VH-VL binders against Arf guanine nucleotide exchange factor sec74 (sec74). Designs and how they scored, part 4

Target 1, 130 residues: Arf guanine nucleotide exchange factor sec74 (sec74), of Schizosaccharomyces pombe (q10491r548to677)
Amino acid sequence: KVFKLGILIQNEKVRKDRLLSNREVGVILTSSQLMFFKNVYWISGLLDQLEDFKRSHSFSPCYFSPHLTSLSADYIIPLSDLVAYGDGSRIENELYSFSVKQKNQRTHVFSVTNVDELNDWLVKINFVST
Key: E = the ipSAE of ESMFold2; O = the ipSAE of ESMFold2 at other seeds; V2 = 0.75 times the mean of E and O plus 0.25 times the DockQ between their complexes.

## First folded at step 1 (VH-VL)

Design n09 (framework fv_narsoplimab; at its last look DockQ between E and O 0.05; V2 from the best seeds 0.00; counts 0 for: pae E 12.7 > 2, placed apart)
Fold by ESMFold2, look of step 2:
Structure n09 (fold): chain C 130 residues (1-130), chain A 125 residues (1-125), chain B 106 residues (1-106)
Amino acid sequence: as target 1 above (130 residues)
Amino acid sequence: QVTLKESGPVLVKPTETLTLTCTVSGFSLSNARMGVSWIRQPPGKALEWLAHIFWNDEKSYRTSLKSRLTISKDTSKNQVVLTMTNMDPVDTATYYCAHSYGSGSYRPLDAFDIWGQGTLVTVSS
Amino acid sequence: QPVLTQPPSLSVSPGQTASITCSGEKLGDKFAYWYQQKPGQSPVLVMYQDSKRPSGIPERFSGSNSGNTATLTISGTQAMDEADYYCQAWDSSTAVFGGGTKLTVL
């Protein structure tokens, strides 16, 4: 049900390709939607649980605490209404950006510091949205 | 629970090199998205940031101290190490390590959400 | 040239609202972070990304950041809130702390 989770940088203000303001945003990609969380501290805990699960080499499903279905997202974009794209454009020569556009709504721009992470997000979003 | 603990010498002579170790417990540096800073506080004075190491091994240093500082990570021991050369009595302070999430050289990076208890380093003759 | 300036001290009576300011050039274009430090203790995060409370921090703590000034506000201030408070921001890849504000609750 969950295909990827992580913390992205949401670009808030950009002038002359400088990132003047931004926020870290927790993001969960499910089979039907992208969920966005402005409170990232619990996402950090989930990432730590995932890394602990990978280290344990357990064959049991990874159980998160709190359970993911109990989480209240600040913003949700259904995959049926979504186009995600990026060309590797850079801000401050250190950030890689990609865009998420809702049908008939404004484009949201996000950044990561790693081009491989950028591509992994785009590949997984495009895979589950098809 | 997640904790950070500083260790190193309590007393250092002027001109010597200080080596401080931050040991991380409760999560792994090898696969976690985390960064660690060193921050110091002279007695009765304000916090002063020294250096940061990102999970992708990118590093940053306080500009005025860059020539004296080296930060590194030992993921096999789950430790972050700071060295500071040419110690002087004005470097007497409590030294903290602190954790943050995020990476790269972008603004703003996340908060220092977990702090060690600090270790007092005294520089005298 | 980032400098974060805080008033060195602030006194309030119990129950009053305390507003601790942090001033820096274009600070509103960045996230502000706030830490509480009691004597002999390590700093504790009390506000992140301008206005968000970590778990365990009472609702009486709030924050804002616009223009050149970030503000940590404590409503219904209690004696246990007496501490030093530091603001912090990232300037590119380096962190900058304010000089600290001693909050006294009389």
Scores: ipSAE 0.000, ipTM 0.549, lowest interface PAE 12.7, mean pLDDT 80
Fold by ESMFold2-Fast, scan of step 1:
Structure n09 (fold): chain C 130 residues (1-130), chain A 125 residues (1-125), chain B 106 residues (1-106)
Amino acid sequence: as target 1 above (130 residues)
Amino acid sequence: QVTLKESGPVLVKPTETLTLTCTVSGFSLSNARMGVSWIRQPPGKALEWLAHIFWNDEKSYRTSLKSRLTISKDTSKNQVVLTMTNMDPVDTATYYCAHSYGSGSYRPLDAFDIWGQGTLVTVSS
Amino acid sequence: QPVLTQPPSLSVSPGQTASITCSGEKLGDKFAYWYQQKPGQSPVLVMYQDSKRPSGIPERFSGSNSGNTATLTISGTQAMDEADYYCQAWDSSTAVFGGGTKLTVL
């Protein structure tokens, strides 16, 4: 069961210069985990499939469940004991940032290009992490 | 529908530890998402944020007071607890608990939309 | 710790517009929130996420936030608007309040 697919900008400090590095990552939010993919082109293909699925199933109670039983994420964050939060902060006056933190784990920082996407990610991550 | 109520009022001696409880009604801390902050206000002065707790027990604290503050939840009593050590007369204030997240919104850091009535904490010998 | 600066007091005549400012470095990159507090009472939310009004707050209350300054605007001020007003923002997972502005309607 997939609740949201998208591309996030991952913000991490670079060892040499100590600056935040911005790189795109593909993200799948399921009922149990956040799955992260380095291959952004692959996730773009999934987004196209999701759009087609929604147009084909507009009158039926369905979940997008593509033939992805062999999903191999580059990184996974379980939703148990997880919170996502954002204060509307911007990075370099362009990106809206938010944090994802599982209890007793490191904080992961991500950005999106507009506030509506920020709010949608926050709402859906926190909703599903029930 | 959600209401918050602080324990007290209380009188605390200098160097003692303050413990306040915030009892939540109309919303279960064990079965629903919730964020609660503690905020204080010395007589005639500004509001000062102290601490926040999320439903997953993740916590944040005012940096200048972090070594003195502990925030926790007791889900069996539906209470949020604030502990503050080494109390001083300058800590005399009205202490509020405030809700900053509703299960209907799923946004844990937003407005403080529901406030308790506040409880007066007086630190004197 | 980031600091939010408000003028300590503001006086307006009934029916005039009151503009209460809140200044902080790059505050416009964050959400601003506003609370009204009358003597002996708990604060009441009057504006959230820069410019959104909670249910029950009159439409004469409006807000903005850009650059370094957030503003709460009260048009057609009434005697019942006399109160202390506090701005607030989040800095990551910590909150900060302004020093408060006492609004007097003369």
Scores: ipSAE 0.056, ipTM 0.714, lowest interface PAE 6.6, mean pLDDT 83
Fold by ESMFold2 at other seeds, look of step 2:
Structure n09 (fold): chain C 130 residues (1-130), chain A 125 residues (1-125), chain B 106 residues (1-106)
Amino acid sequence: as target 1 above (130 residues)
Amino acid sequence: QVTLKESGPVLVKPTETLTLTCTVSGFSLSNARMGVSWIRQPPGKALEWLAHIFWNDEKSYRTSLKSRLTISKDTSKNQVVLTMTNMDPVDTATYYCAHSYGSGSYRPLDAFDIWGQGTLVTVSS
Amino acid sequence: QPVLTQPPSLSVSPGQTASITCSGEKLGDKFAYWYQQKPGQSPVLVMYQDSKRPSGIPERFSGSNSGNTATLTISGTQAMDEADYYCQAWDSSTAVFGGGTKLTVL
């Protein structure tokens, strides 16, 4: 089951101890894993389909093209020992960042441009990872 | 709306361990949005940073004092705690806690935007 | 540990411009932060990320940071600006403060 999908910015630390965003990444949160996609083209297409479905006020199920189970992630993080946390502060370029850490592994930092989207990611990741 | 308040002893004898508590109001330490530093100021002297604890429980310490310092969070009491071992008269200072955002790794550390009122600790034999 | 060097004191007449410097190796590659401390009070943030003014800080406060030097500038200096001023930067996950500058308004 898919809990959330979106396009995030994967950040690197650069001059002035600030984040540099130069990589978009598609992210799908399922009940068991975070899935990451370097090619964001179809993720944005899925997002457009979802928005069109919501605007249609249809009672029909929302069907995605391509089917979500046919997607192959570039990398996957299992949720069983994963913690997501955010810093909530505004920064240059209006980015809001959060971190994802699996035990004994590197911390991944991601950003969005909307604080409500940040909070929704945190809530949903921590909900399914418990 | 966030406020910080330091508490701890006024007088400490040499060689004793100092325990200072920073109580955070208006924000929960269980939320991943707050980092806290301890900073001291000897009378008439400059500010000296001691330690920082990040919202993700990462910690950093002033290198010259690392062996004497421990910083931790008690989220049930919404407190940040600093211990400093082997106190000496040179450690007499006003001790502040201050808020700052940042992960240090991927999110830049920012200003100390909120300071407590400070607590004077005197180390006297 | 990098060292941030400030002049120990600076005197200006009311209405003049005060320029408080903070020098450190390649400080312009880091963000500089400035704090004002009046007698008996905690420090108060007056400038962040080199040149950004927190809400409530008068427009006469401005900042810059390039090369090895950050500067806090107070135009039209008033008696109420008399205070100690500290610069600060981060070195990785450790904070470094300057030695402070006592600004006197004569």
Scores: ipSAE 0.000, ipTM 0.541, lowest interface PAE 10.5, mean pLDDT 79
ESMFold2 (binder alone), look of step 2: mean pLDDT 90; pTM 0.935

Design n10 (framework fv_narsoplimab)
Fold by ESMFold2-Fast, scan of step 1:
Structure n10 (fold): chain C 130 residues (1-130), chain A 123 residues (1-123), chain B 106 residues (1-106)
Amino acid sequence: as target 1 above (130 residues)
Amino acid sequence: QVTLKESGPVLVKPTETLTLTCTVSGFSLNNARMGVSWIRQPPGKALEWLAHIFSNDEKSYRTSLKSRLTISKDTSKNQVVLTMTNMDPVDTATYYCARMGYSSLWGEYFQHWGQGTLVTVSS
Amino acid sequence: QPVLTQPPSLSVSPGQTASITCSGEKLGDKYAYWYQQKPGQSPVLVMYQDTKRPSGIPERFSGSNSGNTATLTISGTQAMDEADYYCQAWDSNTAVFGGGTKLTVL
């Protein structure tokens, strides 16, 4: 069951007040986990497949079932005890940032280019995490 | 248009100190998203990164050469200076300065390079 | 500090695919960059952040980076692609270059 597919910018903060790298990552939100992929081209292909599926089907996108085993996730965050939150802050006034934190785990910071995408990720992650 | 130009070419005697100047145009050395690196290449060999300076004057150096290297900038002159002490014939190389761009979308990479300057170390 | 290893040379015929590898421990956890250098010239960026082409770089150039290996792939290789190719990655605030691969198109 897939709730959302997309590309996020993972923010890496190597020094206290400075970002030294931004990595585009492919993301699949399922009913149980967030799956992260370095291969953003593969995720772009899946987004195209999802759009084709939506055009010919009226039922929920979560019934879209891509072949997820053809490329193993590079990183996985289980949704149990996970919260996504954003304070409306901007990274260098270009990107909208949000964080995800699982109990007793490191906080991960991501950004998107527009506020509508930010809100959609926050709503969907928090919805399926319950 | 972004350009970088190294001083030289230069002939250095063994044990002497090398000083190279990189003059930049088309961007400010005060720009928080920019930095300048020095990279060298001995004849027929690989590129070797030496040092980097950020707009906030933060500096980093190749660990194996750190005791010999100093990088500095003069923002009013649009110049970045590399100093390397105790030169040896093995330090003979083409020395490049290159601009590192930091971007929230496109990352850090050396998009703009100077033409390079030949430094020959011989007696 | 990752050490980046490249094959010193690679030969392909015109029209064939060239695959230049760059190996380093956990390199897939870092961004890989690729530079092309022709004799007497400064390096030119041909691939950044693993998979992205700068403007002006032909579509036949592509990249990947996973596990310990980054790869620059040139499809339909042309004589003009003959050059030395260097991979590069960042280790915090320091840059590391590979040893370079001389691509010969015969």
Scores: ipSAE 0.000, ipTM 0.501, lowest interface PAE 13.7, mean pLDDT 79

Design n11 (framework fv_narsoplimab)
Fold by ESMFold2-Fast, scan of step 1:
Structure n11 (fold): chain C 130 residues (1-130), chain A 123 residues (1-123), chain B 106 residues (1-106)
Amino acid sequence: as target 1 above (130 residues)
Amino acid sequence: QVTLKESGPVLVKPTETLTLTCTVSGFSLSNARMGVSWIRQPPGKALEWLAHIFSNDEKSYRTSLKSRLTISKDTSKNQVVLTMTNMDPVDTATYYCATIDYYESSGYPLDYWGQGTLVTVSS
Amino acid sequence: QPVLTQPPSLSVSPGQTASITCSGEKLGYKYAYWYQQKPGQSPVLVMYEDSKRPSGIPERFSGSNSGNTATLTISGTQAMDEADYYCQAWDYSTAVFGGGTKLTVL
């Protein structure tokens, strides 16, 4: 089961209030994993198609089946002992940041452009990780 | 092994409509695993992507040519058809079809290509 | 529609390293693909998802993609590598090709 498709800005190194590197990544949240893809523009195309289906009230969930079956993630974070957290703080006065931490593993820092999207990611990641 | 073959070669007069067929062998288009693109290459010039049809029958087109292009598939014949209206001499090119295997890659490379077919637009 | 820019030509001596660049805005946020085309032949996929080689492509072919520039690198270039090379990327459900680079092995 897929709980969320979206785009995140991956902040590879953050020291204090300084952003050292970043890039957009596509993200698929499943019941067991966070799957990250460099193919971010294809993910946004899938999101646009889903919104078009919703507007027409005739979206086909089977459309995602072949694409999900064929997808090989560039990076995977297991949801076991994982928490997502953030306080709505902005990075560089533009992006809202949150962190994802698996027990005894590296912290990954992500950003989105608005606080509603931030809260949606936090709620869904924490929901499926528990 | 997947093989593709374009129809043609073909001579088209200016203002006429071009219809090209790509016949796929070694794989069924009714299978949700494969999509097909059309690409063209004018003599001595670069590759130009034209259209793609996804396994679920979703379609995409090059923006500058969108009003002239139609891509469709006939799964009973295992064929993908490209139609381009109002042909002009500048549309003279070798036309290729190529496949994407959705099952094996998240990036959607064009992994198998047909031999190409020459379309000449002249009076 | 984004534009992918490649140098039109590149010459290297046999055994030298060839580096073919492809530039586009935010290209490093996308997957880059590379195709080899010899005269009178169809293009052949030689690199996909920035740095992955299809079966049958020698290890001397490597790729990278960062910032605005993707690079196809051919180490120990051989006469058989003489061809046109095209980069390609997807923008949503649409694709774009670079202008191509003619590699000459002198």
Scores: ipSAE 0.000, ipTM 0.538, lowest interface PAE 15.4, mean pLDDT 80

Design n12 (framework fv_narsoplimab)
Fold by ESMFold2-Fast, scan of step 1:
Structure n12 (fold): chain C 130 residues (1-130), chain A 125 residues (1-125), chain B 106 residues (1-106)
Amino acid sequence: as target 1 above (130 residues)
Amino acid sequence: QVTLKESGPVLVKPTETLTLTCTVSGFSLSSYRMGVSWIRQPPGKALEWLAHIFSTDEKSYRTSLKSRLTISKDTSKNQVVLTMTNMDPVDTATYYCARDRGYSYGHYYYGMDVWGQGTLVTVSS
Amino acid sequence: QPVLTQPPSLSVSPGQTASITCSGEKLGDKYAYWYQQKPGQSPVLVMYQDSKRPSGIPERFSGSNSGNTATLTISGTQAMDEADYYCQAWDSSTHVFGGGTKLTVL
């Protein structure tokens, strides 16, 4: 089951220089894992399909089930012992940032364009990871 | 099939206002991350971006022309309208509309992936 | 908005690699886009977000963007690649196009 689709801005630390780079990454949150896709255009297409599906159906609940190829994800984070948190920090005074961390693993930092999206990602990741 | 088509061609007299309409098909102007840009190209010269409108009704304009430009959309007609005031012969160009998808913030566009055929705007007395 | 500078022309022989540059202050901190325009035709997107190819664009097209310079690279250049090439970038409020490069294949 898919709980959320989206595009996040991945903030990546340059190994020694501590400079941040940002790039878009497609993300699918399922009941068991967080799947990451470099092909943002494909995820964008799925988001458009989802919005069109919601708009064209006069009432919920209608089923929307994207067909996923589990082997096509560029990176996968299992949801066990995963915590998502935001500290209210902003990037470039325009983006809202949050962090994702598993026990004894590297912290991943992501950004979104508005606070509602930030809160939605935090709530859904933490809900499914419990 | 996704298509965009500019109105015109048009002849405009100096000091008059230009109005161009871009009619879109194959996608909705209210769709998530949807946007349309206007670009012009004077004969033999470079492309020049003019204005952008996003599905959220967020608008952006070329800084040097901002006081002369207005962009709007009519989702019921599938149309984006550009107006440009106080036309001058140097504004003679082919005007294009193009699909310009991205974040509403405008920072992470996917490029202008589908372009109209262009319409010639001639400004002369 | 950044000012983007491209060489006005570039000539290559068929089969050679063409490297078209686009220079702007801190351009590598922004995404670069590339458009191909043939005479009498509308521009066609050939590269987006620095290094990603749209569907239908041959694998011989590649891109990079770092520091102050973005580059569109066409390996094994063919006669059909002869066109004007424009780079484009976005800052937080506006798009800006480069002046264009006329690629001649002879």
Scores: ipSAE 0.000, ipTM 0.547, lowest interface PAE 12.6, mean pLDDT 80

Design n13 (framework fv_narsoplimab)
Fold by ESMFold2-Fast, scan of step 1:
Structure n13 (fold): chain C 130 residues (1-130), chain A 125 residues (1-125), chain B 106 residues (1-106)
Amino acid sequence: as target 1 above (130 residues)
Amino acid sequence: QVTLKESGPVLVKPTETLTLTCTVSGFSLSNARMGVSWIRQPPGKALEWLAHIFSNDEKSYRTSLKSRLTISKDTSKNQVVLTMTNMDPVDTATYYCARILGDYGGEYPYWFDPWGQGTLVTVSS
Amino acid sequence: QPVLTQPPSLSVSPGQTASITCSGEKLGDKYAYWYQQKPGQSPVLVMYQDRKRPSGIPERFSGSNSGNTATLTISGTQAMDEADYYCQAYDSSTAVFGGGTKLTVL
């Protein structure tokens, strides 16, 4: 099952609150992993399908089942031992950033354009990674 | 356990195109946290990074040589290929391929570990 | 492209501390990496992300990176540490190496 999908700005490097580079990535949050897709427009299509699904069918806030049989994520982060954190601090491009840290000391930094989206990602990632 | 091996050694004439193959063992080129980099070292001189490629086919090139370099991979053969056009005697060097280790989804850049044994490319008439 | 500057050579006696520097504009805002190369051999990673040692690298090796200067420190230097040492950092997605430092243990 899918808990959230969207587009994040992946920050390739952050030092002392400064972003040195970034790129857009498509993201699917499932019950066990974060799946990342280089093809951002495909995720945009899925977001459109999700909105249509909400309007035309009975909707489950925790469930959306797109056709994924031919798809492969460009990158996957397991949710086990993963914590998401951030305070909504703004950076040079007026973005809100948050980090996800794995037990093995891997840190990923992402940004979103508004604080509601930041809080939604933090809540949902931490909820499923418990 | 993890090894990389460059093709060669090779002798190239000026203006010709160099093609080097790196064969990897002990890891998959489809592994999302890994990639392969090419680095060269002219005799008695410093290391010089040339290019890298990741499992998702994302590529980067040294800016000063970008127009001459192409990096590609064949996951089924466990091989990464570097081509460099219009070779000149100043391009004479030992060419290394190295595994890139890191987490592509987060902290970038990556580090190089292990390195192949290197292959000597000599450019002369 | 940004330049990483290392002293070309450094000599120490066995048991002394060797400090190899790598200088670049705002290098402390980037991660520094260090590679050891002995004659006729491939480089070997000895330090990654400023101060982390790979498995198999002795505790004698430590690192730091602040301001414009990254430093690889070898305490209790041994004859086997004699080698060329290269620092490396990134400028965006482009890797950049320093000129190298030849460490001689006399």
Scores: ipSAE 0.006, ipTM 0.540, lowest interface PAE 11.6, mean pLDDT 80

Design p02 (framework fv_praluzatamab)
Fold by ESMFold2-Fast, scan of step 1:
Structure p02 (fold): chain C 130 residues (1-130), chain A 123 residues (1-123), chain B 112 residues (1-112)
Amino acid sequence: as target 1 above (130 residues)
Amino acid sequence: QITLKESGPTLVKPTQTLTLTCTFSGFSLSTYGVGVGWIRQPPGKALEWLANIYWNDDKHYSPSLKSRLTITKDTSKNQVVLTITNVDPVDTATYYCARDLEYYGSGSYFDYWGQGTLVTVSS
Amino acid sequence: DIVMTQSPLSLPVTPGEPASISCRSSQSLLHSNGYTYLYWYLQKPGQSPQLLIYLGSYRASGVPDRFSGSGSGTDFTLKISRVEAEDVGVYYCMQGLQTPLTFGQGTKLEIK
């Protein structure tokens, strides 16, 4: 039911290749929504726990704990009419950015430290949103 | 676990310079989007924001106090220092440092606060 | 500077009853990005302030669901659906839209 969780750098306002306003956020991608958590350390610990669990059990990466979907998020973006896309932009020549746009809503911009993570987020968000 | 703690003199004489240090743990000022601010509260009065410093060394000051304030950071030591010059009795207050976490980017707010340190300005 | 005005400044409440605190800003705190840069803090006696509500209506981690924030322009309300003894303290609203960051005068919630 959970397709991906991780840590993103959320940036609201960006000048040419410069990050002006940002923060690290924990993110859980479910079948219906993107859930955001300000407690980055908790999400990091949860990632470690899930990897440890997978090593000791036969566990599908696409089927994390059902209880993760009942957590109270700090912010939620529904996946209805949602598209994630990247334009190859980089922030401060270090971060790879991508945008998330829901119909008739503002665009949310996120950054990751490597292109593999960027591609994984784009593929999974768009896969689940359709 | 995120913690912040203020340290500095508890008694300062008028016209002197007050230096306060905020020491924190559980986060880094090298992390994008993270900052530390200073807020004070005179006895029995409201909270008053003084200054913020951010991961990229951007600094914001209260305009009415800007000429007397200096905020600096030492990222490797997890410390932020606030200096107030030419203090007078109206600067008597409990001084707090707090983590500034921008949410979606153009504003700022404080999610974790230190315990506060009372500074009395008197002769 | 954006001026934040709270009312009432003193709020005696019977335990189990609802409480409501108002906060008004001298200009709109609604940004073109759709977010409202209004925050609520609680300072319990002898303690540091703690965050209750961010961006107008979102509860901070660990804050009970009996606390709720509303409003989006210049008129904001913090509601406590069923006041408990542990809710005693001074409540402050703050705007984070522009410098200087400004707080209201504080509302002291007391048990009757």
Scores: ipSAE 0.000, ipTM 0.524, lowest interface PAE 17.7, mean pLDDT 80

Design p03 (framework fv_praluzatamab)
Fold by ESMFold2-Fast, scan of step 1:
Structure p03 (fold): chain C 130 residues (1-130), chain A 123 residues (1-123), chain B 112 residues (1-112)
Amino acid sequence: as target 1 above (130 residues)
Amino acid sequence: QITLKESGPTLVKPTQTLTLTCTFSGFSLSTSGMGVGWIRQPPGKALEWLANIYWDDEKHYSPSLKSRLTITKDTSKNQVVLTITNVDPVDTATYYCAHSPYYDILTGPFDYWGQGTLVTVSS
Amino acid sequence: DIVMTQSPLSLPVTPGEPASISCRSSQSLLYSNGYNYLYWYLQKPGQSPQLLIYLGSNRASGVPDRFSGSGSGTDFTLKISRVEAEDVGVYYCMQALETPYTFGQGTKLEIK
């Protein structure tokens, strides 16, 4: 089952001589995984297609399931022992940040443009990770 | 789905300027976090990084070659151009362009490479 | 510049046997964000390099599970649990902690 599909802004300092910068990533949250896609145009197209379908029909996870089965993610984080949390961080252009961490693994930091999206991601990730 | 292809002259005379073009598909340099790098390999030798350019027009150059290198992009055409001035026979190599994302959690730099183009510098 | 040193430079292997390649850096590649900026590439004869391992230990998309990367700081290892004929080529490690990005001298894996 797909719980949420969207685009997140990744916040990482990747080189010791570089400041923090932002990169858009596509994300699919399922019952067992967070799936990441570096091709955000592909995810944007999929979001548009799903919105068109919802206008014509009621949306169903079963409809999305065959498509998701053949989807090749660039990166996958299993939800076992995973927590998502807000650390209170904000950036000047009003982005809201949160962190995702598996036990004994590295932390990934993401941002969204509004607090409702932040809370929705946190609630859904933590719900399915239990 | 990401593909890159190098194009340019196969033979260049010493002291001339070498211009190479990388044409790509499957990503855009208008997308935050995307970048393209150039790497070369002289016949029978190791890989050598030359330059990177990113979506925000941030540029990095190999310090030993910086005075001779210029990297530019045309986002609307999905192209990156590398220029090397005052070439000499030591610049003979296969030149590659490669997809090089700024952030590494999803993959690494140079995760997809073009086929390479052999450039010979000879009189 | 960070210097990358590989060992061995030539590695003859019998098919089905394991292979191990070492890579050492002149400086720690472990950054304050917890990542080792070490990458492994394979260049098959007549082909472009392809990414095998990113950030020290993560397999790139499509890379078989017989390949594994390990290590931290200055000492890294690429292991192939059972070598196949298609694994022939030159293996390179690369650091991307800082510019200039630098490659090792390469390890040529050959079937004997």
Scores: ipSAE 0.000, ipTM 0.558, lowest interface PAE 13.3, mean pLDDT 81

